VHH binders against FAS1 domain-containing protein YDR262W. Designs and how they scored, part 22

Target 1, 246 residues: FAS1 domain-containing protein YDR262W, of Saccharomyces cerevisiae (q12331)
Amino acid sequence: KNVVNLITFKDSNGKLHKRLAPEEIPPRLHNSQVNSYPLGYKGMRDFSRPAVNLDDILGTQQRKQQEFLAELSPLSLESKLSLVNEVQIFASYVRNDVETYNKVSDPNEDLIIIAPTNRAVSQLTLKPWQFPNNIDKLESDGATEKELDTAIQENISKFVRSHIVVYNDDKNSYKKVSPGCTLLQSIDFTESKKSDSETGGDILLKKEGEVYYVASSRDEKFHAVESIENGSNGVILMVDFTLVGP
Short names: E, the ipSAE of ESMFold2; O, the ipSAE of ESMFold2 at other seeds; V2, 0.75 times the mean of E and O plus 0.25 times the DockQ between their complexes.

## First folded at step 10 (VHH; framework vhh_7xy4_2)

Design r5 (from q3 with K105R D106S; at its last look DockQ between E and O 0.88; V2 from the best seeds 0.74)
Fold by ESMFold2, look of step 10:
Structure r5 (fold): chain B 246 residues (1-246), chain A 121 residues (1-121)
Amino acid sequence: as target 1 above (246 residues)
Amino acid sequence: QLQLVESGGGLVQPGGSLRLSCAASGFTFSDYAMAWVRQPHGKGLEYIATISGSGDSTYYSDSVKGRFTISRDNAKNTLYLQMNSLKPEDTAMYYCAVDTRYWYRSKFDHKGQGTQVTVSS
């Protein structure tokens, strides 16, 4: 019953793709009365804004056709994160942090999510609810249930927020350190910094050849990105390690 | 079919040593942190040591820190606990476990029979 028009094109790697015809792409919303489309959908992203592009953040040249392909990803990162089976433990932690989950769901945000795989979390000697606040120690010291719940929530939120970057056009969220290597600020770094003049970061993103790599800025141990999922409000980089740990 | 088989328990005098082993099968051993959990007779469970999937990181409860050493051999799918300076309060059934405590208050679902350690003064 509901048919959408698709057109076919070829990307720079020779792969064939389909996109919505321009008339199928929702228009930009400029106030709340135009948020209601014929299908009843609300909160549509401003498609005049370019999608997050990792090569632009790294300063690596790109071809114009790939920029258009990235804009054909109508699913939000919230939707994409919920569908990627290999990151469902991390996704559950994201849903537990309401403030962060709201950003992941927001069509007007632009995010880079560095999502640890289930394996990356499962192999940790302490799980994200156990650090950096030492929950065993708090229990031994007689902490109340409320004090424990608060410390656990802080642990989970810090873990989640250490893996998510909010991209902005003023480039406060990243700093190019060399050709093909960029220093990023996670949400946790941004919330923890002592002044708004601080220009450092906690995440390194690098491209060598056609492969992307991620490291903590503290140890600079790079890990290859295992897969990339493009969403309407950003990108998910799947990695087999965690950026913070016990 | 996940299997964990503990061995190496026994009767030992205070100050003595024992080495526990746990043979694991039916899952990708190195993908998971492993734990030793003990239960004294008629009492609750205590996680006493954990080790990361790679074996590079460990964590110990205060009750055993400095006396017990957790280790693993990923080529043999085997977890170990070296117990030194044993005390009567270490008397318990000892279980190995896959550490799947992704949330606070996850229930322990012990898969092995355990191995009894008795420290008699």
Scores: ipSAE 0.747, ipTM 0.908, lowest interface PAE 0.8, mean pLDDT 82
Fold by ESMFold2 at other seeds, look of step 10:
Structure r5 (fold): chain B 246 residues (1-246), chain A 121 residues (1-121)
Amino acid sequence: as target 1 above (246 residues)
Amino acid sequence: QLQLVESGGGLVQPGGSLRLSCAASGFTFSDYAMAWVRQPHGKGLEYIATISGSGDSTYYSDSVKGRFTISRDNAKNTLYLQMNSLKPEDTAMYYCAVDTRYWYRSKFDHKGQGTQVTVSS
């Protein structure tokens, strides 16, 4: 099990401060398009950024005690998603969408990933590459290979982006409806809205007792979150349903 | 130990009906969408009908829509295909399958032994 150590350093005024030791922060894995000089970051998260906290998003936080970042997760959401056996189908779709994959791997993003289980995907009558563009009809109508590839990529990206929220605290990504119930905007929702003045969202998150629930805002049918995985750049909520479907 | 066993095939005249059954075992049947797939002799596989794990949603290819009905009984771990208004073009080996086409052009590796349907005068 990894243990995170803090080191003490003295500023020019003699005051002691704490920070993560550089050797305790693992190097970020680089993709093939990034050489030794990534923009502004050498595989490290800016540790001054607070971790995603679901109770803060919901407005249900209990009495706080002093908090430290002593238990830093060494793994990004990309790594965590790859390790959760129950969501490997969804994880493979995330890797197919380069723009989203880059966000999931970015230590300076904060994401909420609502990850459908393998069961949730396996039980669908149509798989995410088949909708909302009707691929069978496009094939039968004589679409070219390039037209099919584009439509399939759009389908997969829309599915992936409908399940991922870029979290921020300035209300661009969420709107609290009531204590314990919050409306979230997926990446797909934010990319589809006509202007930043358009409010609302496509995902409901709520907490009842100690259990978190997720629903599409369209049907408001809540499903319990089956497990929560914390990563360095956000959180994964595992659910046994898909937020969009055939 | 996944097992799919198709039955109910046979010889039928054009315009006739058949009902195919598929007994499933060795996996949690209701977790998966199931499909009927057919293969005419010397030709490729065609997915003709798919049903969601719960049984609430169905999909049909244009070649069979309106004539065939897919259904499932999750209490009996059984998949069905009711085939009406059969045509000589429906002559094929029919397979029950777990629909694992998670990617475009995925290989199909989860089907039974098949049951032959022959539509001939």
Scores: ipSAE 0.631, ipTM 0.847, lowest interface PAE 1.0, mean pLDDT 81
ESMFold2 (binder alone), look of step 10: mean pLDDT 81; pTM 0.829

Design r6 (from q3 with G53S; at its last look DockQ between E and O 0.72; V2 from the best seeds 0.00; counts 0 for: pae E 2.04 > 2)
Fold by ESMFold2 at other seeds, look of step 10:
Structure r6 (fold): chain B 246 residues (1-246), chain A 121 residues (1-121)
Amino acid sequence: as target 1 above (246 residues)
Amino acid sequence: QLQLVESGGGLVQPGGSLRLSCAASGFTFSDYAMAWVRQPHGKGLEYIATISSSGDSTYYSDSVKGRFTISRDNAKNTLYLQMNSLKPEDTAMYYCAVDTRYWYKDKFDHKGQGTQVTVSS
């Protein structure tokens, strides 16, 4: 088909934008010349990379049910997130953050998305566009429309990035706390570090029995993962709470 | 269908108190943050207080902070606004609302008919 692939997203004002999507290219035979191509493009996933496996992250090493589910779904996390009922408010925030959208759409990323339900967002005293920058006060202080848009974008991006983990086995950014409990770093945590030697994380992932749990490391209040959606470049863990709030 | 019915308004002298109520029906009240907004005659809407679905967190505009208290009773599907130390500038139509402003440009939705508060000597 002669169809131009476009990616759509909303800005902080709710206006839709489109841009060219990366073309998927069949994997080439691996050799030393791959990096010398004139133009580098995002393409097909490197199939030598294993799928994200929560049991490997936790060190439980149960049967490969999680890996099997990842193999069943050829869809990217971007596609899966757009289709998951009950997280469409969060999905719309992800689309608003271009840098995060690029990661969610990238077949060579491996992500853990902790997606709050629509109910979790609806319960908040302030919505993600309202904190931590106080938008009402900025407006009353005479901030320009551009200044307001920037502050709102920062709020939304921080909220989204606090809920997404880039999984990477070789970075030493993860710390196992105990058997079946691992401390993870969100994108927001990683971007806020003062140095690479700074350890720790902002998200706890735990498995007890057959159920996965997530907590903020700040309060350690664990919530059960309501469902898991597997995509080609990671997993979505649906939760009925938000990791950051007002 | 979602309905919100405000009550408790009236005429009061400066320095006085009123308690507003909002009866909610047609939706799962305990799933949503709620807000009180007001509209002085001939002026725009002012969001004055919000409360989380559990009632554990509140937010107030500077114009009412320290004088007004928002609360809720999820067993009765009712939202309240206790207004103390009332001033003439508090004169307005008061509405309760479900806080569904998930984006900055979202409008106030699902308001009742309101209840008039008039503060005059």
Scores: ipSAE 0.658, ipTM 0.864, lowest interface PAE 1.1, mean pLDDT 81
Fold by ESMFold2, look of step 10:
Structure r6 (fold): chain B 246 residues (1-246), chain A 121 residues (1-121)
Amino acid sequence: as target 1 above (246 residues)
Amino acid sequence: QLQLVESGGGLVQPGGSLRLSCAASGFTFSDYAMAWVRQPHGKGLEYIATISSSGDSTYYSDSVKGRFTISRDNAKNTLYLQMNSLKPEDTAMYYCAVDTRYWYKDKFDHKGQGTQVTVSS
């Protein structure tokens, strides 16, 4: 069979798109779960859904050929992370957090990954496995191997989830605070916030001229994004600092 | 071709002071956190102090906290350890190292040949 059904729909801006009919898209789990089918297949991305657009997130109307770049490079963010030599330490941490790795691999997610370079991690006085749980103290206090492994996993997961934003159409993952400046919620922020507090975030994204900047919302110390990798399910912003540290 | 050369060790009486230096070459020193690690004779390695690449943040083991001070001069590619109130338990070979422990149980593959510190009377 060589034909697939396409249907037309409007997005929130009124733009018309085409997508695979629902019967041609494998069902997926919903509500707090993102899983592939039992054979590991994640299904196909609805190609009518546009790529993540940083200018939309920032509230700037200046357009670039970001959609064309996404068309030219159809690789997932999982594939992109494995290919960018400058972020391989961070990529290894992402692989250690199974739930987050599944999102990075899922063609039906849209992510913003703020990926610290190997240099950024090398600069830290404590590495991501060492904080916020004090692993050296746990070991000296006689913690079991299982207790140490759990604490290390928690440390690495918190570090990874502090650098990744899940974008969705209802915009609960970002809030525009001024022209060209947007407050984002990392996965870690979302999992940590109380149920009656949806306002706020832990990451600032800013555009000045043609350069993007990222800061922690706590210190507002902006660092230039060194490069941007567009993937089929989102974007990687490479930065020479970490959003959380010891 | 990383090189780390420690100096400044020696014999000192209990309560005395020493300052260790480490000259670094063959890499961009200011890109890396650095560490001092010691090994008493016949014992394992002990991580005693680390310092961030900028020098703004430090971490000390409980065994030396309050007595030792780690510092760096990125213009001179040099790491320092000021050791005060020395005790016989501080007797060890002291190594300068690049802090590349990105995972639990990673080894220090980049350390110098060490400088001996002996605290006795």
Scores: ipSAE 0.476, ipTM 0.790, lowest interface PAE 2.0, mean pLDDT 80
ESMFold2 (binder alone), look of step 10: mean pLDDT 81; pTM 0.823

## First folded at step 11 (VHH; framework vhh_7xy4_2)

Design s1 (from r3 with K105R D106S F108L; at its last look DockQ between E and O 0.39; V2 from the best seeds 0.66)
Fold by ESMFold2 at other seeds, look of step 11:
Structure s1 (fold): chain B 246 residues (1-246), chain A 121 residues (1-121)
Amino acid sequence: as target 1 above (246 residues)
Amino acid sequence: QLQLVESGGGLVQPGGSLRLSCAASGFTFSDYAMAWVRQPHGKGLEYIATISGSGDSTYYRDSVKGRFTISRDNAKNTLYLQMNSLKPEDTAMYYCAVDTRYWYRSKLDHKGQGTQVTVSS
């Protein structure tokens, strides 16, 4: 039973550290389900679910290469994310957010991961654990270790969840703005909504020619997608910027 | 391979100014946020200012905000710290560092040898 929850995090050298989890965070349902079900929650993918198709999401003509790779991808996004050296800092943050990591590993999810490169993270004047909660100020104000760990975890989770979209045709997780341009809702946007009827999104996805572009809806500064990795449960779009920052 | 060389420290009276420089080599300077880190005698390291790889964003600890200005010249691979209105409590060894604090309590792995700043009469 979950008497004490520990938070695992990695330093810049990849060394794992643990600390006491906030007392108010309940045990995750998916961990309980995995422990109690004979085959575990990570069973086989529903054969009837189609692969994520960026051209369908954008309302453009079908892409031969992108669709082909998605249909031939036996590995989950969890596996793909761990193999792409250029995004290992972001991947480490994803693993630290257990609820999101469980989705990335789940064969019955469909995700779009907009993965910032190591360079994109290295350029930030504040790293994802430092914002939006101001950790320096909390330390100066005498925050307890528990208060600091909670604020840090909130920062990391918000950063991770701002870069991941759960694809769902039936729940309006995205809206086509024009041919070749679609407004997406990150997990963080969805969790921060005032109501389910609230429209909008925080991520723009655009295709011009054969190149995909991503922007924050806030500034609409488009950056080219540098590479696409297709997995069994979605797609990774590698970008050289972060969708949220200090 | 990676080198960071600080300069510009010295003895200054309270209220005075100094400009620190840091020459960087052995890595792609513009890919990384940079920091100034100080260590008062007998105390731990304190990150006091950071600047993004492009130089378009900065962050300061409250104790130096308004008095210190971090800047960089990516064409010269050089980081700067303009220190004005210096106080005795600013006395410390000042290090130039690559900001690799991807996790809370990350080690300071990439710093120079430091330059001493002493603020006294």
Scores: ipSAE 0.746, ipTM 0.909, lowest interface PAE 0.8, mean pLDDT 82
Fold by ESMFold2, look of step 11:
Structure s1 (fold): chain B 246 residues (1-246), chain A 121 residues (1-121)
Amino acid sequence: as target 1 above (246 residues)
Amino acid sequence: QLQLVESGGGLVQPGGSLRLSCAASGFTFSDYAMAWVRQPHGKGLEYIATISGSGDSTYYRDSVKGRFTISRDNAKNTLYLQMNSLKPEDTAMYYCAVDTRYWYRSKLDHKGQGTQVTVSS
């Protein structure tokens, strides 16, 4: 019996599409009873910290309006990722990367998540577990299962961490390039840089009119943000491309 | 209902060429990377070539690199494999597949019935 699972979704242009179901293997389970709520109150956000404000980062709009919108978004980014059907493949990779998942679940972090859509991942010639470590070659060279698992996890971790920015208003997490255009550092960029004085970045964020755009700093090819999900500990920018690829 | 129909297989002499085609229907073809997968008799499945949804990026297993060319026509919902300089070890059933390997060891559930390629002196 040929059973095909198709789901329907609406793109940013309002068109309906059918695609293959993305949930073939569930992500690794994260036990919430371990380190999720160790002191009971550590899971609550520090109300003295302001919400992430994209317009502050870009220098385009007043902070008071953004603060109002943030107060209307009670769910964490972890909760928001689990609810947005259009990014379920990426969300599953985030849940599989324990260190990243801990940040997304932490109410006292402030994150910008550039979340590729299921379509963006499905179009890739190689899936995130296959690069940059060449898994085909490792298998051919007789790598052990442990060596393969390590290489695969490194690939997934690099992919997810290339799409997430830790916002730090008093550190080198972004550099304003021009009015309405800002260079950001992903977690992967930050972990890879040689010194704290390094001011570059791997992600460009731009606003033109009322529309936000994202590009890799390497090619500067901007893609419109298809939707924005505000959470209590940051924002999710949904995009139809991946910031890193094979 | 998703369908993938391969054609173009057959018997060919070593050094010869074949062009495989795959007609796709029942899904948004351009949203997905596509693959050619082969299965030699009595052996497992082998992904030999993949192509991105747009067609701008390709990947080849070393054993076919330089001899095989994957391509797609998104206007016609068709995937192609040009096979040149064929060798007896290329003898296999060839499948057109949607590359949904989002996780290591994902099932190969989205393939056609295949087309036989036999390379024999």
Scores: ipSAE 0.753, ipTM 0.913, lowest interface PAE 0.8, mean pLDDT 82
ESMFold2 (binder alone), look of step 11: mean pLDDT 82; pTM 0.827

Design s2 (from r3 with K105R D106S; at its last look DockQ between E and O 0.47; V2 from the best seeds 0.67)
Fold by ESMFold2 at other seeds, look of step 11:
Structure s2 (fold): chain B 246 residues (1-246), chain A 121 residues (1-121)
Amino acid sequence: as target 1 above (246 residues)
Amino acid sequence: QLQLVESGGGLVQPGGSLRLSCAASGFTFSDYAMAWVRQPHGKGLEYIATISGSGDSTYYRDSVKGRFTISRDNAKNTLYLQMNSLKPEDTAMYYCAVDTRYWYRSKFDHKGQGTQVTVSS
């Protein structure tokens, strides 16, 4: 069954004409209808869904009198990652993990990216490709090039996925621990959980005063978020440490 | 103007000890993990120990673990390698390097001139 979507317009003489879409915009489920999307309808964000709001996730008061949805960020997280010089090493790892990069580029995703700075990575005794699989040992034990490449890819993907949270209101991707402190599940955590009964998390996010802090849930060593980059499909929290290490 | 200057090499008998030093300048030393890398004559480079920017974490290749100790003094911009129980197999040129191996096939960046360690007889 074929369905042809026609729209009607009236010319300057008052005559009605029909043509093929794309000028119609879907009704908004939450608020008043907004103007039509630009020519790039494919891959457009579902504006019926709220954008990521850190204060809502934390259960704190909003920072401003406005909602983030009403502001709408101009650039995707993929674009933001490519522009933030301070996280380019991490960004390169994200691009190398195709599955995760697809999520970062997807306008219908809502992500929290906890991006380690170049300094945070440069300080590591072992770089993300070296752990948790011991690449030196694999090489000395005679691993093939294919076995080494697979182990390295697994290391990089685990590092990347440990720093990214898929926020989804319907899936309860987070659990408030106390006022202003929330336990989050990274992509790596959610891919590793054995059952639906595993409702914990591996990342703590809190706000004290006007500053946001991030910690691994295992050690609870909080580090201040150095900057926040808002994107159309989520936020980037820049930190001077890594959530997983050697 | 990044510079790394190794010193402390020499000739030593098997079972002996040496302490290598590396004076660093021209960059923010504490921002980077550092490594000791060696090159036996006619062979490729082999990293043997690394230390985090803060100095709180270390890693050793199995061939030197328990015999060598990497350390750093960030106030003096100096990296050290204490080498004990030396073996003839440890004979090599030893280099200090900034560990910028962000990818598997990356080279060590910012190597010094090296200091020769010879373990013989």
Scores: ipSAE 0.738, ipTM 0.900, lowest interface PAE 0.8, mean pLDDT 80
Fold by ESMFold2, look of step 11:
Structure s2 (fold): chain B 246 residues (1-246), chain A 121 residues (1-121)
Amino acid sequence: as target 1 above (246 residues)
Amino acid sequence: QLQLVESGGGLVQPGGSLRLSCAASGFTFSDYAMAWVRQPHGKGLEYIATISGSGDSTYYRDSVKGRFTISRDNAKNTLYLQMNSLKPEDTAMYYCAVDTRYWYRSKFDHKGQGTQVTVSS
């Protein structure tokens, strides 16, 4: 007999509701791991590096608040992702991509993670392991287990890397489009762009009043950021949609 | 308590049509993509169509594309499958399922008791 895991949540009127919990998601085994990190030592963040600040990225900065918020971010983004129940499916995908997991865990990185909620993933007609490589077609065409595993890993990695921005003042991972609206480059966009590189991006971030909004640059359909988690090496913006889909 | 109740199955001639319904309760229906899954006798489960939580996006396996139409009514918590141009190979138990297959080897663990479709020729 099947067991059903339900979780309880309370709506804005205080009424209790139940929904399906995510299925237990095993991490993908990796068997090729670098024994040391290439350019840095994990352990301690350079104190001279300022915390990532969304208002600075948007050009709406209030200077004093930025330094205060940096002192309130003791945990890494890896730790924060593990603690945010609403994004546990996405967090499991991050852990499956070793290169991305290493960045999220690295105190010397500065990241913006646009984390889709469990609801955002649960709504998709195809789950992140099924696209853009068409796994159904590969199976029907007789693909080997190795070919399927490779295609699935590519799908999951592309999904994860489409939701994470590496912020670096010296390398400029963003372009201000207008006051309060900025174009960002995900890791996937950066890894995919041509060598002569027209500067652009795949993610729009804007602020209207006190609310932040995110859209794919492809459709420009803005969604409100539902919550913000500050970590020692960046920020997590929780959203109820995915930046890429089937 | 999560419950999915399928109906509308039966015996039809090749080339005929059936409309399956699935009444859902015990969870927030519109938060989840839904699937129709079938099991021919003595074989494993095979999903054939999925629909997004909002109902705006659909996906079909090639074997049913153009013949079957998945739809949902979120106000009535009901999932539908319109099956046209039925073939003997469509004979199977049909299940309504919540699509929680977040990993390749995940299973459709949240499905109803099923409704039998038999295409006799």
Scores: ipSAE 0.732, ipTM 0.907, lowest interface PAE 0.9, mean pLDDT 82
ESMFold2 (binder alone), look of step 11: mean pLDDT 82; pTM 0.830

Design s3 (from r3 with F108L; at its last look DockQ between E and O 0.64; V2 from the best seeds 0.72)
Fold by ESMFold2, look of step 11:
Structure s3 (fold): chain B 246 residues (1-246), chain A 121 residues (1-121)
Amino acid sequence: as target 1 above (246 residues)
Amino acid sequence: QLQLVESGGGLVQPGGSLRLSCAASGFTFSDYAMAWVRQPHGKGLEYIATISGSGDSTYYRDSVKGRFTISRDNAKNTLYLQMNSLKPEDTAMYYCAVDTRYWYKDKLDHKGQGTQVTVSS
């Protein structure tokens, strides 16, 4: 008898992993307990809807060449994540969280993905499956395989959701702090707050000169964005650090 | 080819100390967290300490916390484990590893034969 339905998937390096079957993942409150869009259709993106523009979010001027290239990107963020070799560990974690992966694949979403590089993950003293739930302690305390798998899934999902922002002009998902500096709310932050009226955030985005910087609001230590990949449903900011850690 | 060579093991009495070293080559050492892993005879592998790529963050299993100290010298591509107040239950083969456990139960990626530590009267 299989008490917990797990499915096996293979990461980009060919390693096999397990996660809860999609039907065992509870619906997000956003999908079940918040206002839905008037149209729930997940078809082709409305090309009249403007692409995510970091300079609009920051209140700074964008160079024309970069804006033009962003408007020409037909590939989804799901496709872009799969193609950016430097973030394949993070991409594998995104695929493990089915609810978040569905957003990354959805042409009707607008996302900002702050993607840690493989180096950023590889250098961590604990990997994303090990925190904030202490898996070593759970094992030592005699946790069942189901309890361990649940705690591990929660750890990975929290890590993923701490790095992804759902951008929406109509929902106040961000707060401009000053010219060129904006406070953003990750998916994890929005799921943890009591109401949509909460105006805080967990991610700082800043532009100085022609370079974008990202920090956790907890430590306010800014790191340069190493590259920007534009997709049809948002943007990927590649960074050499993680927004949450052990 | 990734290569890890452990040294510094030996026979020691309870309460004694040893310092293990691990020479690393074939990869960019500072990009990876490193770990010491031990295997008591007839038992499974146990990750006992890890250290971040920069060396500024560490983690210890409770059974060794306060007695063992992990460190690294990125200029020499060398990982260390200082073991103090050794106990008979610390007897094991000790391996140096690149911590590539991106998923639960990922395989240990270690090189060489390890170094034996034996704690007995």
Scores: ipSAE 0.753, ipTM 0.905, lowest interface PAE 0.8, mean pLDDT 81
Fold by ESMFold2 at other seeds, look of step 11:
Structure s3 (fold): chain B 246 residues (1-246), chain A 121 residues (1-121)
Amino acid sequence: as target 1 above (246 residues)
Amino acid sequence: QLQLVESGGGLVQPGGSLRLSCAASGFTFSDYAMAWVRQPHGKGLEYIATISGSGDSTYYRDSVKGRFTISRDNAKNTLYLQMNSLKPEDTAMYYCAVDTRYWYKDKLDHKGQGTQVTVSS
C-alpha cells in the first residue's frame, strides 16, 4: 500500500483542502532523466517559491490568506497572455522578443507584466515598432533591410521590456516609497542602469483603497489597473495606457 | 460596418491649399490613431501624417512637415488634413485610414475610396 503524506490548508473562505507535501514532489529534470523515479517531471514550478503577492510588494496587507498552489495550478503567464483577448497586440510583441518570451514561459521566474490593452496600443500616434528609432527616417536615408530589421527589433524589445518586471525580494529590484506605493524596475530599466548599486525605478505601483494604480515614474500620471490575471509564475496587470510612447 | 469617406480633393496650382475631410462611422473613432496615406500614380502607399486617438499627438513624414496639418474632431467622427504650399510631387490619391500598422509592412486594411489631389500649372 502506498502512503502519501498530505498537508491540510484553509482557503480564504475557510474551506479545508489537502495536497501533496512538497517534499514528496520529485525535483525538476534538466537535459536528462533520473532512472530512480517512476515517472519523470518536466516544466514544473518549484513549489517552495511563493506566488507573487502585490500586497507584500506594497506593504498593504489587511489580512493574510493561507493559500497553497494545487498540483493543477493556474496557467503560466505565457498561457494567460495568449488567452486574454484585450492584450493580444502586446502579447504578440512579447512573443517577438525571444529573451523576454523565455522568461514569461519559465515556471521558475516571477514576473509582473503591466500589459497595455489593444485600445492603449491602437490609439498611439506611432506604434511600438516606430520608436524610439525613427524607422521612416532610416528608410529614407537608405538603410538596408537588415539595418531596418535591427532597429525595429530594438524598438519592439524596448517597448516590451519597459512593461515587464522581474520580481525578486531584494533591495536592488524595487524600493518601497511609502505604505501602498512602490518603485519598480522594468527589465528595460535594469538593462539600462549604469551601476549595480542604482536603486531607482521607472514604474510606480500604488494601492488606494482596493484599487491598484500604475504610472511611469517620469510623469507620475497614475492609471487604474483594469483587471488582474494571476498566473503560476506571476501576475498580469491590464492597463489602458502605455508606460512608454513616442 | 466600418466606413471612411474622403472629400475635398481637386486640382490646384503649385503653392495653393486644400483641406481634406474624412467622415468615419461603424467603429469607435477615438479608440484609434488615424492616418492620411497617399499613393502617387504607379507607386506604393505612403503614410504622411498620423494622429493619436485623443488628438493630442501627431506625426508627419519629413516631406510634408510644416506644410500639412492633421487634425480630428472626435465629436463629429471626422479627420482632417490641411494642405498648404502644395507642390507637384504632392499629386496623389489621398486616403483616410485607421492606423493598424502594429507591425512593419502590415497591409492597409481600413481605408476609404480616396480623393484625388492634383497639383499642376
Scores: ipSAE 0.747, ipTM 0.906, lowest interface PAE 0.8, mean pLDDT 81
ESMFold2 (binder alone), look of step 11: mean pLDDT 81; pTM 0.822

